VHH binders against Uncharacterized protein MJ0119. Designs and how they scored, part 24

Target 1, 224 residues: Uncharacterized protein MJ0119, of Methanocaldococcus jannaschii (q57583)
Amino acid sequence: MDSWNMKGSKMVDVNEITKYLPGFNCGACGYKRCDLFAEALLNKDVKLEDCPFLLRERFKENYEKLKEILKIKGKIKKEEKYIGVIDGYEADFLLKPLPNECSCRETLLIMDKKELKVGDYIRYRPLGCPIPHFAKIIDEYHGFYIIHVVGPSHRITGEKIEYKDVGIAIVVAFEGIVEGKVPEVGKTVKFIPKHCMMQKVHSGVVVQVEGKRVYIEGIDLKVF
Key: E = the ipSAE of ESMFold2; O = the ipSAE of ESMFold2 at other seeds; V2 = 0.75 times the mean of E and O plus 0.25 times the DockQ between their complexes.

## First folded at step 16 (VHH; framework vhh_7uia_1)

Design r1 (from q5 with Y52N E104L; at its last look DockQ between E and O 0.54; V2 from the best seeds 0.00; counts 0 for: pae E 3.8 > 2, framework grips, unsure alone 62.3 < 65)
Fold by ESMFold2 at other seeds, look of step 16:
Structure r1 (fold): chain B 224 residues (1-224), chain A 125 residues (1-125)
Amino acid sequence: as target 1 above (224 residues)
Amino acid sequence: QLQLVETGGGLVKPGGSLRLSCVVSGFTFSSYYMSWVRQAPGKELEWVSAINSGGSSTYYEDSVKGRFTISTDNAKNTLYLQMSSLKPEDTAVYYCATYPSEELWLKSFGESDYWGQGTQVTVSS
């Protein structure tokens, strides 16, 4: 199936998508016209379900035809939802690292009075999670430590990284980039941090939003 | 003592295949959650795949779905990750990990990390 000319001659365009949309130009999906929504569908900026009318009985055949045309794939089983692997709970979004960072930022309250500084590597067990984590301290603010979660690099042949064991720490905040619908400030959200070893649902309250960047406090890990 | 030991890493050309093994000792894992996690130096720690140890449910992150297959051999207490169509972005240290049962956690009393030692996979020409 390497025939570029055959696939090129059958390339779907905006007009073919628009043909099967409801055509109300109502703005309910966030776009003033249905042809703008069609362009957003081709750019993968939106989902078919963002049009509130496509799931109605009247438009069921249109919806199925649009799925075929768009070749929506790879995520069909989770198209509408993010589901935690270990806990089965539904999340609102996936939380990804900030650009060029190796993990979401976590903010820790560390009870041990050990001398800690930016750049230190630590081993900690998050309160509410049975699995020890390894992290690098990237910032400090009024007794809180902001960290990146890392793998246990000290176990790699030739690596000599010393981790300070700080025992139990409370994860008080997460910061990262939303993959999915961006939440409003003040809302309680459920999310899955990309670096989570168990892909479990976390919850918290959104306290800051800038574009897709969010800062979430009041963290609850929701463990089996 | 709980131990997880990864093997099977190495250098492979793009498009190639590799099978990772994680041998588990210190408990029978037929009903526990097992996962593969990876990290390249300075890059994100990334969950890759998971399986209950009986093999009834398997899970994959989007970028490896269709290319990687997770499986177990309960008689050998071994977790596998069969990787095919490997890409340079798959280059990382791969770790196996487990979520401990309450019984295992209490017996270990925080002495175990529930991580393996890691095995290096390098995909380059």
Scores: ipSAE 0.338, ipTM 0.700, lowest interface PAE 3.8, mean pLDDT 78
Fold by ESMFold2, look of step 16:
Structure r1 (fold): chain B 224 residues (1-224), chain A 125 residues (1-125)
Amino acid sequence: as target 1 above (224 residues)
Amino acid sequence: QLQLVETGGGLVKPGGSLRLSCVVSGFTFSSYYMSWVRQAPGKELEWVSAINSGGSSTYYEDSVKGRFTISTDNAKNTLYLQMSSLKPEDTAVYYCATYPSEELWLKSFGESDYWGQGTQVTVSS
């Protein structure tokens, strides 16, 4: 990564680090002695914040000096961050496909009066997204269609796959596997579906959770 | 009419390299994000990389970081994906795609897919 300095750092030994540690030898960081913790810091096996006393006001000066010695960026904690590529918004999690499925499931309300059945391939534009999608219908429920998003493979293979153009469709729900913190039912969430070609942040309300599997309704595709 | 045309796919051994190209026509190649996405038959559609048309911001999916490099040549209206250290799991059809401005979207509404034709990359021994 460009953000890391690969050289230019001075050599640092354990004694210099130990000098600024609290010196309690209490074991709270997982090491019985502070000099062992200092050695682990030098080897990058631990972080400064693993010593609970360095975060206290009494040791503020020591903490700042150790940051200089170790050249540690001032992260509050190491977090997985999910940032939408084109919108720059932070999401709560990525939404991955269910096991052995090629995309997250989307539930569509299709208002065109075309005949549609499970197994059909469709072209649709999600209301709120300018980009037409290609999908396979995998299920139907009370006039809603459950789909997998697919690529327009007919353009490469020459196969005679007919994509029915259904125009604009409303994406009513997403279903998939959470990568990140699993939300509670009823929570409004922001998420990025893995199959989204632009990695945009979506939002919705979680209505069902089973382990990491979630079903999200009230979808807002943040296109604009 | 917006058109995106990918080339440069082919068969390559693991560890090899390929450069994909996407020639864009029908809109101004400025200030908009371009992306590469991929899909193997029966596999998930996966975003790979993105760049603004000026080249100042680049983005990569974790599995390709350090191996793939996205770039543009504004004079040629062309997007590139330099692929190195290729692995069998990189085998897929690669598509070039764009996120259009509101102006372009209104002009091209329903007339364009904003997807390229795709180009096949196969990584096998």
Scores: ipSAE 0.341, ipTM 0.693, lowest interface PAE 3.8, mean pLDDT 78
ESMFold2 (binder alone), look of step 16: mean pLDDT 77; pTM 0.784

Design r2 (from y5 with F109W; at its last look DockQ between E and O 0.52; V2 from the best seeds 0.00; counts 0 for: pae O 2.9 > 2, framework grips)
Fold by ESMFold2 at other seeds, look of step 16:
Structure r2 (fold): chain B 224 residues (1-224), chain A 125 residues (1-125)
Amino acid sequence: as target 1 above (224 residues)
Amino acid sequence: QLQLVETGGGLVKPGGSLRLSCVVSGFTFSSYYMSWVRQAPGKELEWVSAISGSGGSTYYEDSVKGRFTISTDNAKNTLYLQMSSLKPEDTAVYYCATYPSEEEWLKSWGESDYWGQGTQVTVSS
């Protein structure tokens, strides 16, 4: 998935290093192309000084930037990282369900407002996600529906649950418990809801924080 | 018509093993992105594992890493989850899911679920 490589991560790794190399592809370092030399630098198989041009005055800035980049990458990262599986982007935190709830809360704007009530089960497709979700409506607020995402377990258990197909819905908010650094109100954040089947990075604006509990609006599936 | 069918669930003792299968039909089988998710009644819907990318990279939720193995068999259009060292907290309905290609999505326009039907795994003593 070249298109799913983290634009920043892959570029920060090999492409960021290649950007500062001379680009002559001359083979003097033992590698026929500079991007191969960049990969070898990341693997610590070679030294910067193996490129004879990096020590010349015209490449002094490049050499110093590469030393800085490689110094940072040479440190062992001991922090937990939250990387979206399907998109490969880094999130600021995971979003977990509230205590005793089966998923993060999503707040939906449902375009085709059939007769819906708290307790109803629905099937909806979140705008921006190709995957239909199954959910239970747990509350209603000013024409929005608050839901828990559920699996279609009725297909196994034999429970007679009728899922109302409401078509496309807009997810306008998420609410849950932060795993990671708790954000400040007003900040745009990137997060992964734990119930997400694709572990895709979401973004939004934090509008309320209490301890680790956050409420995030302005939901956007675009990852910067 | 796209269909995902999970099998292989059952009752096992703690420490036991199971292999779940997800047979995909009506869709060109792809390892582009396929995942296992699980949910116990009234409990957290939890992403468990995925296989993704052209190289078939595998990903695991921390609590199952080292115990579960995701794999595919393209000849059988089947996704597997090999589970070992099973614990009572692994008790759940397990679902497979996939990310549709643009071509498949346009054909169905959201009529397909892209979820399997689920299979029950119960770990008890």
Scores: ipSAE 0.445, ipTM 0.759, lowest interface PAE 2.9, mean pLDDT 79
Fold by ESMFold2, look of step 16:
Structure r2 (fold): chain B 224 residues (1-224), chain A 125 residues (1-125)
Amino acid sequence: as target 1 above (224 residues)
Amino acid sequence: QLQLVETGGGLVKPGGSLRLSCVVSGFTFSSYYMSWVRQAPGKELEWVSAISGSGGSTYYEDSVKGRFTISTDNAKNTLYLQMSSLKPEDTAVYYCATYPSEEEWLKSWGESDYWGQGTQVTVSS
């Protein structure tokens, strides 16, 4: 009856607590049903002792078990919900960089016809996002450019990094590691790239899955 | 002309505190979304914290919860990040960023960066 998050940590939920409550649904604690009291216990809005029956000898073992369970809840990370900060939408997962990479990979179709090569730094505005991004080109494939998103660090250090301004680019694909439930190929998904400065929910269609590594196309920077 | 200017970075020992400031000028100070992001050389670009919505709801990346506090002073057009219990892992360039309103975007026609210049935070023993 244990629940687990994606990282294998044990999770405590309302049903686990309700199991050990007296179950009379009597309202003496201020809640019409015992499962509502269980929810209030998890939220720390009430104490176990607010149920008068838990203090009785008949329920001594229940009381001690509930103390143990609630102690675990304080140690168990909350169930992972991935909510976009700027838009409030729920995503299916976070998308993290591949190991030892500084961002998820984005694949760009670049509108400005500029001579570009691997290793170049670019400034681009993703079609559908009002905010320019800075990136390093890490690969190219048949006229598409694969990039890592970077910060504009040259502004502080005075480094002579020359960012080529390529104007508007279309983000064709994202690639990264899923934190959350790994999707099936062909599924339309909502996700938040870890490198997104607004933590905005993106959407797309999963084209390839290899373990936790996913490749997502049909990118929309705003869900619907 | 939009300008975001971060200050308050510096060198600090582990366990120390710093307060970053981001002064916004040239546009109406946005209360819809203001954020701090960071990046160390060769490391992940990482969203750190944001303040958004009416009433200034605050959000934090897991590794900084309980140590960092984001806030705004709308009268001064300033975003703050109070950092406490600093760790070497917090070493990075910190940027403030904003999501522009439609009105603000149209004034620049999308040519503004909507990023500050950045400020270096170095936590070392």
Scores: ipSAE 0.445, ipTM 0.754, lowest interface PAE 2.8, mean pLDDT 79
ESMFold2 (binder alone), look of step 16: mean pLDDT 78; pTM 0.783

Design r3 (from y5 with Y99W; at its last look DockQ between E and O 0.68; V2 from the best seeds 0.00; counts 0 for: pae E 2.4 > 2, framework grips, unsure alone 59.0 < 65)
Fold by ESMFold2 at other seeds, look of step 16:
Formats: sequence, structure tokens, C-alpha cells
Structure r3 (fold): chain B 224 residues (1-224), chain A 125 residues (1-125)
Amino acid sequence: as target 1 above (224 residues)
Amino acid sequence: QLQLVETGGGLVKPGGSLRLSCVVSGFTFSSYYMSWVRQAPGKELEWVSAISGSGGSTYYEDSVKGRFTISTDNAKNTLYLQMSSLKPEDTAVYYCATWPSEEEWLKSFGESDYWGQGTQVTVSS
């Protein structure tokens, strides 16, 4: 059985190509190192014959093997697609955590009016998802709570942690780093948060962009 | 009452192998989607692998493809993750998760977590 990554393509790795290159790092092909040449081969920026050593008898077997490898579809950087695992839908990008954070940030509207504060641990069920989540509140913004999704790892560490069960909460925003084409403000997008246990396609409207950092509102957890 | 229980974690050296098990109880083991996710303390929560669809198609995160194998044993209500060629970056708490059937969700309505307590995998010299 063939396996596919979340991107929905059969991948050819730079390391597999580099394995069969001569490895002299000589620059004759226009690239200072052979792994850079391998990357350029995947991008179709150069021809295999641009390495003059591959044309010599010593490397005839390497050359033939590389021709075979490069006939494989999967120029990864040019045909990247993001396919939700549970739903099979295509997304525009993956959403990754901000640097040094353990998940994308989610912004919650919490229906149970318990007293909550930054640092609290909560259990909530996102409206539109059957799966309860565990989270740590990291900030508050105009009556909304910003959280990191965590695993229930505190269950097995022996630390006493009070999880406040807040019941159903509405996920009103996601914030994270785009892997893929960075969207424009105002666009409706489909995305897969890296921390999603089901790798399910989400949708929303981009409200803010700074470099690769995006803030997405109008969240729909079920793509139709 | 639906429960998912992970076992099989432990300490292994780089290059070693482990098999994780996730035993499901309190419902008929017939969900269309089961997955493994992992998290090290203070690090990203990461999806690792899943079995999904009527044919039991398997899916893997790029960094584990070729090293990990997901499978099920329906007679034992058990999901497995066979891990080989383990690396220090595989160190994490591993959780199994499922998407509940409509029947199972209605039985549990808001009370079940649909993911387990986790099992620790540590890969170090």
C-alpha cells in the first residue's frame, strides 16, 4: 500500500538525490554544494547534465539511477497540496504554532460564566466538534480567552492540576504561522491546524497578516 | 462509557523499537477514524498517524513515514503504532484519538474525551 503525506503528494527527497550525486561540492554546476544542486534538480532549475562528473564513465550508474529517480512525480515545492486526513478536503495551507508555542492560538467564547484567569487549565468541547479539548489559558482579550491546546499530559505526571470544565465553547479565531501560500487579508481560507488530532479542514476569514503570521476569524470547524 | 487506554511506552535507545497499543472499551470498535498524536512537555502537539476510511487507509506525518506503522485489530478493539528506527526527537507522550460514531457520541454526549491518557516514549542514549 502506497502512503501519502498530509500534502497529498508522493514525495522525492533531496537526500535521496544527493545520495547519488558525486559529492565533490566543486561548484562546476553553478551551485557550491551538491545538496544545493539536488534541490535545484527538484525545482527543475537545472538539468542533470549540468554536473559534468555525472557524464563520466565512473558515474554512469549514478547518472542512470538519478534519471530514474527524477522521472518520479513529486516536485514537492511546486505542486504542494494540503489534504485533510479525516475529511479528504483540500486546504489552502497548514497553520503552525507561533515560534516556541505548543499549539496555534485559539480564541474562545466560553459560554459558562465561571471565573477564569490566565494560567487556568480548562476542558472544553468546541462547538461543531465532538472531541473535547484540554487547554491552558494564555491571555484574555475583550471577554474572550486565548488558549493553547495541550494534551492531557498532566494526567500521567502526578502533578495536581485543576481542569475547569467549561463545557461548550465557540472557537472564534485561530492564530498561527502559515505553511504554504500566505493569504491576503479579507480572503476566506481553508486550513489545517497542525495540532488538530483529526487533521480536519477548517475555514475562516483572514483578518490580519504579518509576514507568515495570520489571524483568522469566522471559524467553521466543519467544511461542507 | 467509552475509554481509550494507551500502553507500551517506555525507554529505548536510538534505533530501537516499541509497539504502542490503544485499547478501546465501552463501544463497538468500528470508528472510521483513529489516530496517534504526540506532545513533549512545552512542545508542539503533533499529529503522527491515522487509519481512516472504509478500506483502512493509513496516513503518516512526514518525519515518521517509513519508520512507524499504524494498524488495528478489530477483534481486540485495539489500535497499534509500531515504531522502529526511533530517534530522540520521537520522545513524547503519545495519545490515541478517535472520531466517535453518531451512536457512540449520543451515548456519551459531552462526557467522553475520545482521546486517552497518554503513554510516555523516551528515546535517549
Scores: ipSAE 0.531, ipTM 0.796, lowest interface PAE 2.3, mean pLDDT 80
Fold by ESMFold2, look of step 16:
Structure r3 (fold): chain B 224 residues (1-224), chain A 125 residues (1-125)
Amino acid sequence: as target 1 above (224 residues)
Amino acid sequence: QLQLVETGGGLVKPGGSLRLSCVVSGFTFSSYYMSWVRQAPGKELEWVSAISGSGGSTYYEDSVKGRFTISTDNAKNTLYLQMSSLKPEDTAVYYCATWPSEEEWLKSFGESDYWGQGTQVTVSS
């Protein structure tokens, strides 16, 4: 009857509700058919008691079963929960790449004084993460570098790519597309970038919103 | 030193199966979080699956749930990804990755990648 997704929600559909309704299609509840009443129950537009037959003794078991089923999220109205895999903390949303981009954009403050330009490939360790990342620089802004995180596919192809090892870098911003409720500017948020290899919850402050596109600064990888 | 090596990739038709292996050396395997990630050319780097803690709890992203199975063999220090019902959308380089212990981190201090070299999976007719 129930299934879970990796985001910690249960699913209930109309057929599971309809199975336990009386099935008379009589209209006494205000709906012509019981399956329409079942949809209204999932949408929280009506109460179980609006079906007069469910209150009768012969349907007592059905009524109790429906109460139990309706305490959980319905298929149509599931709450979107985003749980960090490595840390177990709840995030407000997932952050996806911009259209046709291979990762969320990260803005880096790079500690090493290497000469860097757009198009360079780098190896960096984000401050607060033990795992080195590989990235391509896609833009530069006032001494910050905007990057896409990439996998080191050159290890398979043998392509000669010079990865500049810049050591520790501070990730000062993320930019991407929200999967979930779009936040307001100024809100402190918790989010999981889709490209995160460990699905770790990140936090930061939303400084710009344009549709579902958000720019988040003040990035912190500490969680409890 | 810490080393992760993936094998088992290849060319397979839609609906087929492959088993990926990640042999890990240089640390105590059963104490660590391990994951599979993938990336197709020009596409998103994407987390696929993880196994965490000594109890072997498993996690999957939605598109692979029911088709992929992550597992370990602690005696062989090996992480597996059994892939079945493969689709063209599963075409990618697959990497294994780990979150190091403090002790292993201090020994390497960011000099290790904590990634494997990758293995190519191609699903096409």
Scores: ipSAE 0.506, ipTM 0.787, lowest interface PAE 2.4, mean pLDDT 80
ESMFold2 (binder alone), look of step 16: mean pLDDT 75; pTM 0.761

Design r4 (from q5 with T98L; at its last look DockQ between E and O 0.04; V2 from the best seeds 0.00; counts 0 for: pae O 18.1 > 2, framework grips, placed apart)
Fold by ESMFold2, look of step 16:
Structure r4 (fold): chain B 224 residues (1-224), chain A 125 residues (1-125)
Amino acid sequence: as target 1 above (224 residues)
Amino acid sequence: QLQLVETGGGLVKPGGSLRLSCVVSGFTFSSYYMSWVRQAPGKELEWVSAIYSGGSSTYYEDSVKGRFTISTDNAKNTLYLQMSSLKPEDTAVYYCALYPSEEEWLKSFGESDYWGQGTQVTVSS
């Protein structure tokens, strides 16, 4: 609308910017709608590259047009190398927590028939890792449990947290934000979850991508 | 048998220094992987630094590189984290952790978490 156009300069309005944005309204740029991102671009509150879809080959023409309209120059992000500390293998990317979450989400298949509810704290050993993990259950889905990995906070904070020991659990999925080259659905990827205390390279198959947010299944905690 | 105990945390002003210690019992310091991990309230569990191959190789997360130094003293069975140029963002509970050898895993018989108790580091003006 006319109230946010700069006076005395060549006018570019929100609608012109919005037409060349992907239009997914996905929130990956930090704004719930693409028209809000367009407003932020006009106000110079964000970079054009904050929309991860504009960096994809499909939107290269849109990206170049938007650069012309906004008179901005940007580069395709450099590919970084990510090397596992313990194993020395190269990963395709780091996997970071979703915004405001304390770890990547893991989806567990828990073999123990113990009663479990959202909000419970558990101690589990991931099949394929010798180190017990501590986690909070944040959701359940078709017999799987979605968790955040946490430290054993009951040991220093003085809080009386009772962890349910569920024994061995299978990590069937990871979900998080890619730091690095964003993969395509269906690709086998190698990644390092930021919360991994060993910084080991994991592998899996990407089954969903939304901007930089990915969901990875078929998890192997060891990569050869 | 395996126990890890962290000490050396405390309150420090920005720009200050602390040395964390992790005393290990029931472990042989010949070939091992040990790390420092941290977690602030409501924040991510974050790997900080690691040491392995009998102390010959050290690794650091980018935000602490150049400010933190990991080391061991095998005679004292102790892992250290020397922290300098501390920032408010470094405020967290710091844990030492150990990746057990097969021998050590068998000795623990599933009775150890391979984590220490944690020590609080608070960086505040």
Scores: ipSAE 0.340, ipTM 0.699, lowest interface PAE 3.7, mean pLDDT 79
Fold by ESMFold2 at other seeds, look of step 16:
Structure r4 (fold): chain B 224 residues (1-224), chain A 125 residues (1-125)
Amino acid sequence: as target 1 above (224 residues)
Amino acid sequence: QLQLVETGGGLVKPGGSLRLSCVVSGFTFSSYYMSWVRQAPGKELEWVSAIYSGGSSTYYEDSVKGRFTISTDNAKNTLYLQMSSLKPEDTAVYYCALYPSEEEWLKSFGESDYWGQGTQVTVSS
């Protein structure tokens, strides 16, 4: 081959890995679908042998091909530690926004609702955090509000935004994409939301995992 | 990972002084601009000051000229804002921002993807 195609897109690499996986979508490796396992392999979150079927005679050629592909890709990444800037604690991972979203999703229980609706911009103070936050409501569900945190920079660059001051709110959940080792459901984890201006380590319990997408509840702004 | 942390805020009487610091980590850019931006209670965000990475070019909003001094210590990756002759109108949350290149600073002066969480400055009798 002319090159190992290092300059190709990352999407091509994921698809090429998926072609050689068994394709059973059985979940035995910890992921519901083989393409999610392929992405995890690319990110070095799992090892190839975590798929029990790849070790069988039927898939011997697939296994060897995948070893060759992953050897090349794996040399690009390095392992990083995630240390909270203001608290000095180590987190298990960073939490990134969902695709095409500007921040991780937070779910708020707002003490003073003041006739809130989707699309409203709010100013709130998270219970347990002394710093006011600014956010846009993106959804609502039975008294909870799902929001994107927006930075103060929105005023400098754009249209005037009217923020409703809702006072204290409780952050009951985070949702986002794991950068690092994907946790198991039921585990208590420490994480840093990527665009948290304080870079403070948060803790919570993982309630749902789908590939690298996680939903974390029981949020504590202190490290356990 | 690039991170910015502001410190040095606090309560001070009118006429007093404070020094704000912004520690930058995970930074590998060789040419950049940094700025201070503030938001007073009930007011819009306003740009305060900016500095080019070499420290030879500094910029100030008219209301702070002669009272505030922006500087850097590149060995410590730290941006400073020395504030003196503080007034109640200076009460605000102060943020530092990083612009990784001159192009990004010129295109988006006042807007950045790299912001700190802010430090509260309160000037009160």
Scores: ipSAE 0.000, ipTM 0.121, lowest interface PAE 18.1, mean pLDDT 73
ESMFold2 (binder alone), look of step 16: mean pLDDT 79; pTM 0.813

Design r5 (from q5 with Y52R F109W; at its last look DockQ between E and O 0.48; V2 from the best seeds 0.00; counts 0 for: pae E 2.4 > 2, framework grips, unsure alone 61.0 < 65)
Fold by ESMFold2 at other seeds, look of step 16:
Structure r5 (fold): chain B 224 residues (1-224), chain A 125 residues (1-125)
Amino acid sequence: as target 1 above (224 residues)
Amino acid sequence: QLQLVETGGGLVKPGGSLRLSCVVSGFTFSSYYMSWVRQAPGKELEWVSAIRSGGSSTYYEDSVKGRFTISTDNAKNTLYLQMSSLKPEDTAVYYCATYPSEEEWLKSWGESDYWGQGTQVTVSS
């Protein structure tokens, strides 16, 4: 089975480095085998000069080639590829919480006319997702509620948290910090919120950008 | 009827190990997707690891890759998270979760949460 980073990049091949090492497996560099030393070179744990044979005239061409390879590998731009874990879809970026906040902000339209205030804990099912979420209301704005997604920690602790079940709510917006290429206002984007328990690709339209901070509306939470 | 129950949490010193278990009952243990998520005090709910298609594919958040191993025992309807080389930043409540099939969702009428009760893991110097 293939192992992928969350960003979808391929791993750098140790064999390309090992090809140009002396191959004596002598341990003089601190590693018992040259392929282990090659791996350490890729991880930047050691210097080329830690292999004493690469400093000899015999290996001058190998040394220069390795310098080029390691310099090129260090300068090669990784094509970042954000793949949703549950759905396999490609996203444009990851969305992280704002500084000092515990989740991306979601803005909800809550249909049930319950009495709600900032600080309340709610249980809601996002329209378009079968999975109920637990959240804390952190602000209210013109009839919308801004929330942080939280876990159902009330089930473990003796804390007496009253979760108000508001049924279905419409997620109107997401707000957070982009990890990846910052989009332009007006663009349709695909993104993965860090707090998503499924690492599911979401989509929406960027309405505001300030540095890496984005506000995204027109949210589609489709799951398969 | 559908239940997910986590066990195996506890207090452990840095560098230690724990194995979390999640026993699933009330439906066939053949969910398309199962995962571990965690939440530390004051921190984001954080996806940790997932296993798809009954164990054929495994996935890990970068900070736990190489230290945690997700697995299943289908005969026991159990999801596992083997945690090694534990660090203080791994301190959190850990939840197991599943994504329901359309059939399973319809049976519950949206009353099930599809995630468990949680288990506390504390890694302290």
Scores: ipSAE 0.503, ipTM 0.784, lowest interface PAE 2.4, mean pLDDT 80
Fold by ESMFold2, look of step 16:
Structure r5 (fold): chain B 224 residues (1-224), chain A 125 residues (1-125)
Amino acid sequence: as target 1 above (224 residues)
Amino acid sequence: QLQLVETGGGLVKPGGSLRLSCVVSGFTFSSYYMSWVRQAPGKELEWVSAIRSGGSSTYYEDSVKGRFTISTDNAKNTLYLQMSSLKPEDTAVYYCATYPSEEEWLKSWGESDYWGQGTQVTVSS
């Protein structure tokens, strides 16, 4: 197996680049030592051709290997960028519903004194968002309510569904499936819930990860 | 009070076209963001498209890009979604939505929904 193939997803460091440089420490490239030149290559402050010895036939294979290493590290997949439509901020990933669910799960702290139970439909305004939401309560946990966001379809059908207006609620958690790079537990992340009508970037701290399923707390709807 | 009213839904065969309209009243239509979202029964609520009124760009979810066109007519206070090459997967209730200005938000304090009532689009052979 070729160690150059980066099978473990580890980043190339200065030592790995220095290994393929000529090693003369001659200063011809503008840096007194080759390891300093390697660091400058990683920082994109110089180009490979600034070392005159890499252009010689003796170092042809070294030059080609360094080109491959630096090209791989320099590629950024544009399809991995997630930009909030309303705010223009970059997010780390999209958050999708769990399989067979109609939205990400949101966990709400509801301040209203109303009696609420699983299966109830509510209207609430998330603290930090100007837009009232409609939701169905799908579970209750230690005085918090877990919900799915829904559209108010009763308005076109005339269905006899009563939405309880609970006023302001605090969104304390999101749960869903990551589309993009799966984050590590404990990291602060920026994300866009797929159901968000404004495609606004949210932030929070990852508390649990299982495969692509994540649970995010400490939700902040103002990303700066 | 702010009101958004969607029209133009209906039953159409695959490959057909529909034009959805959202007439806005109760605030200045020059608000800076309007969008279309959709939801089929029991399925996920999905953002479809957005336009920034007053000089912003247009945006589309990948699955509708090239098939749907969002636009506005400021003189008529109307948001449009022109849909073509319709597929059964496009079947849903479509809602228009807006982001309120600071002034409009302060007036309502959550009394306004900023969603329309929805219009049903059904694509079936």
Scores: ipSAE 0.507, ipTM 0.787, lowest interface PAE 2.4, mean pLDDT 80
ESMFold2 (binder alone), look of step 16: mean pLDDT 76; pTM 0.771

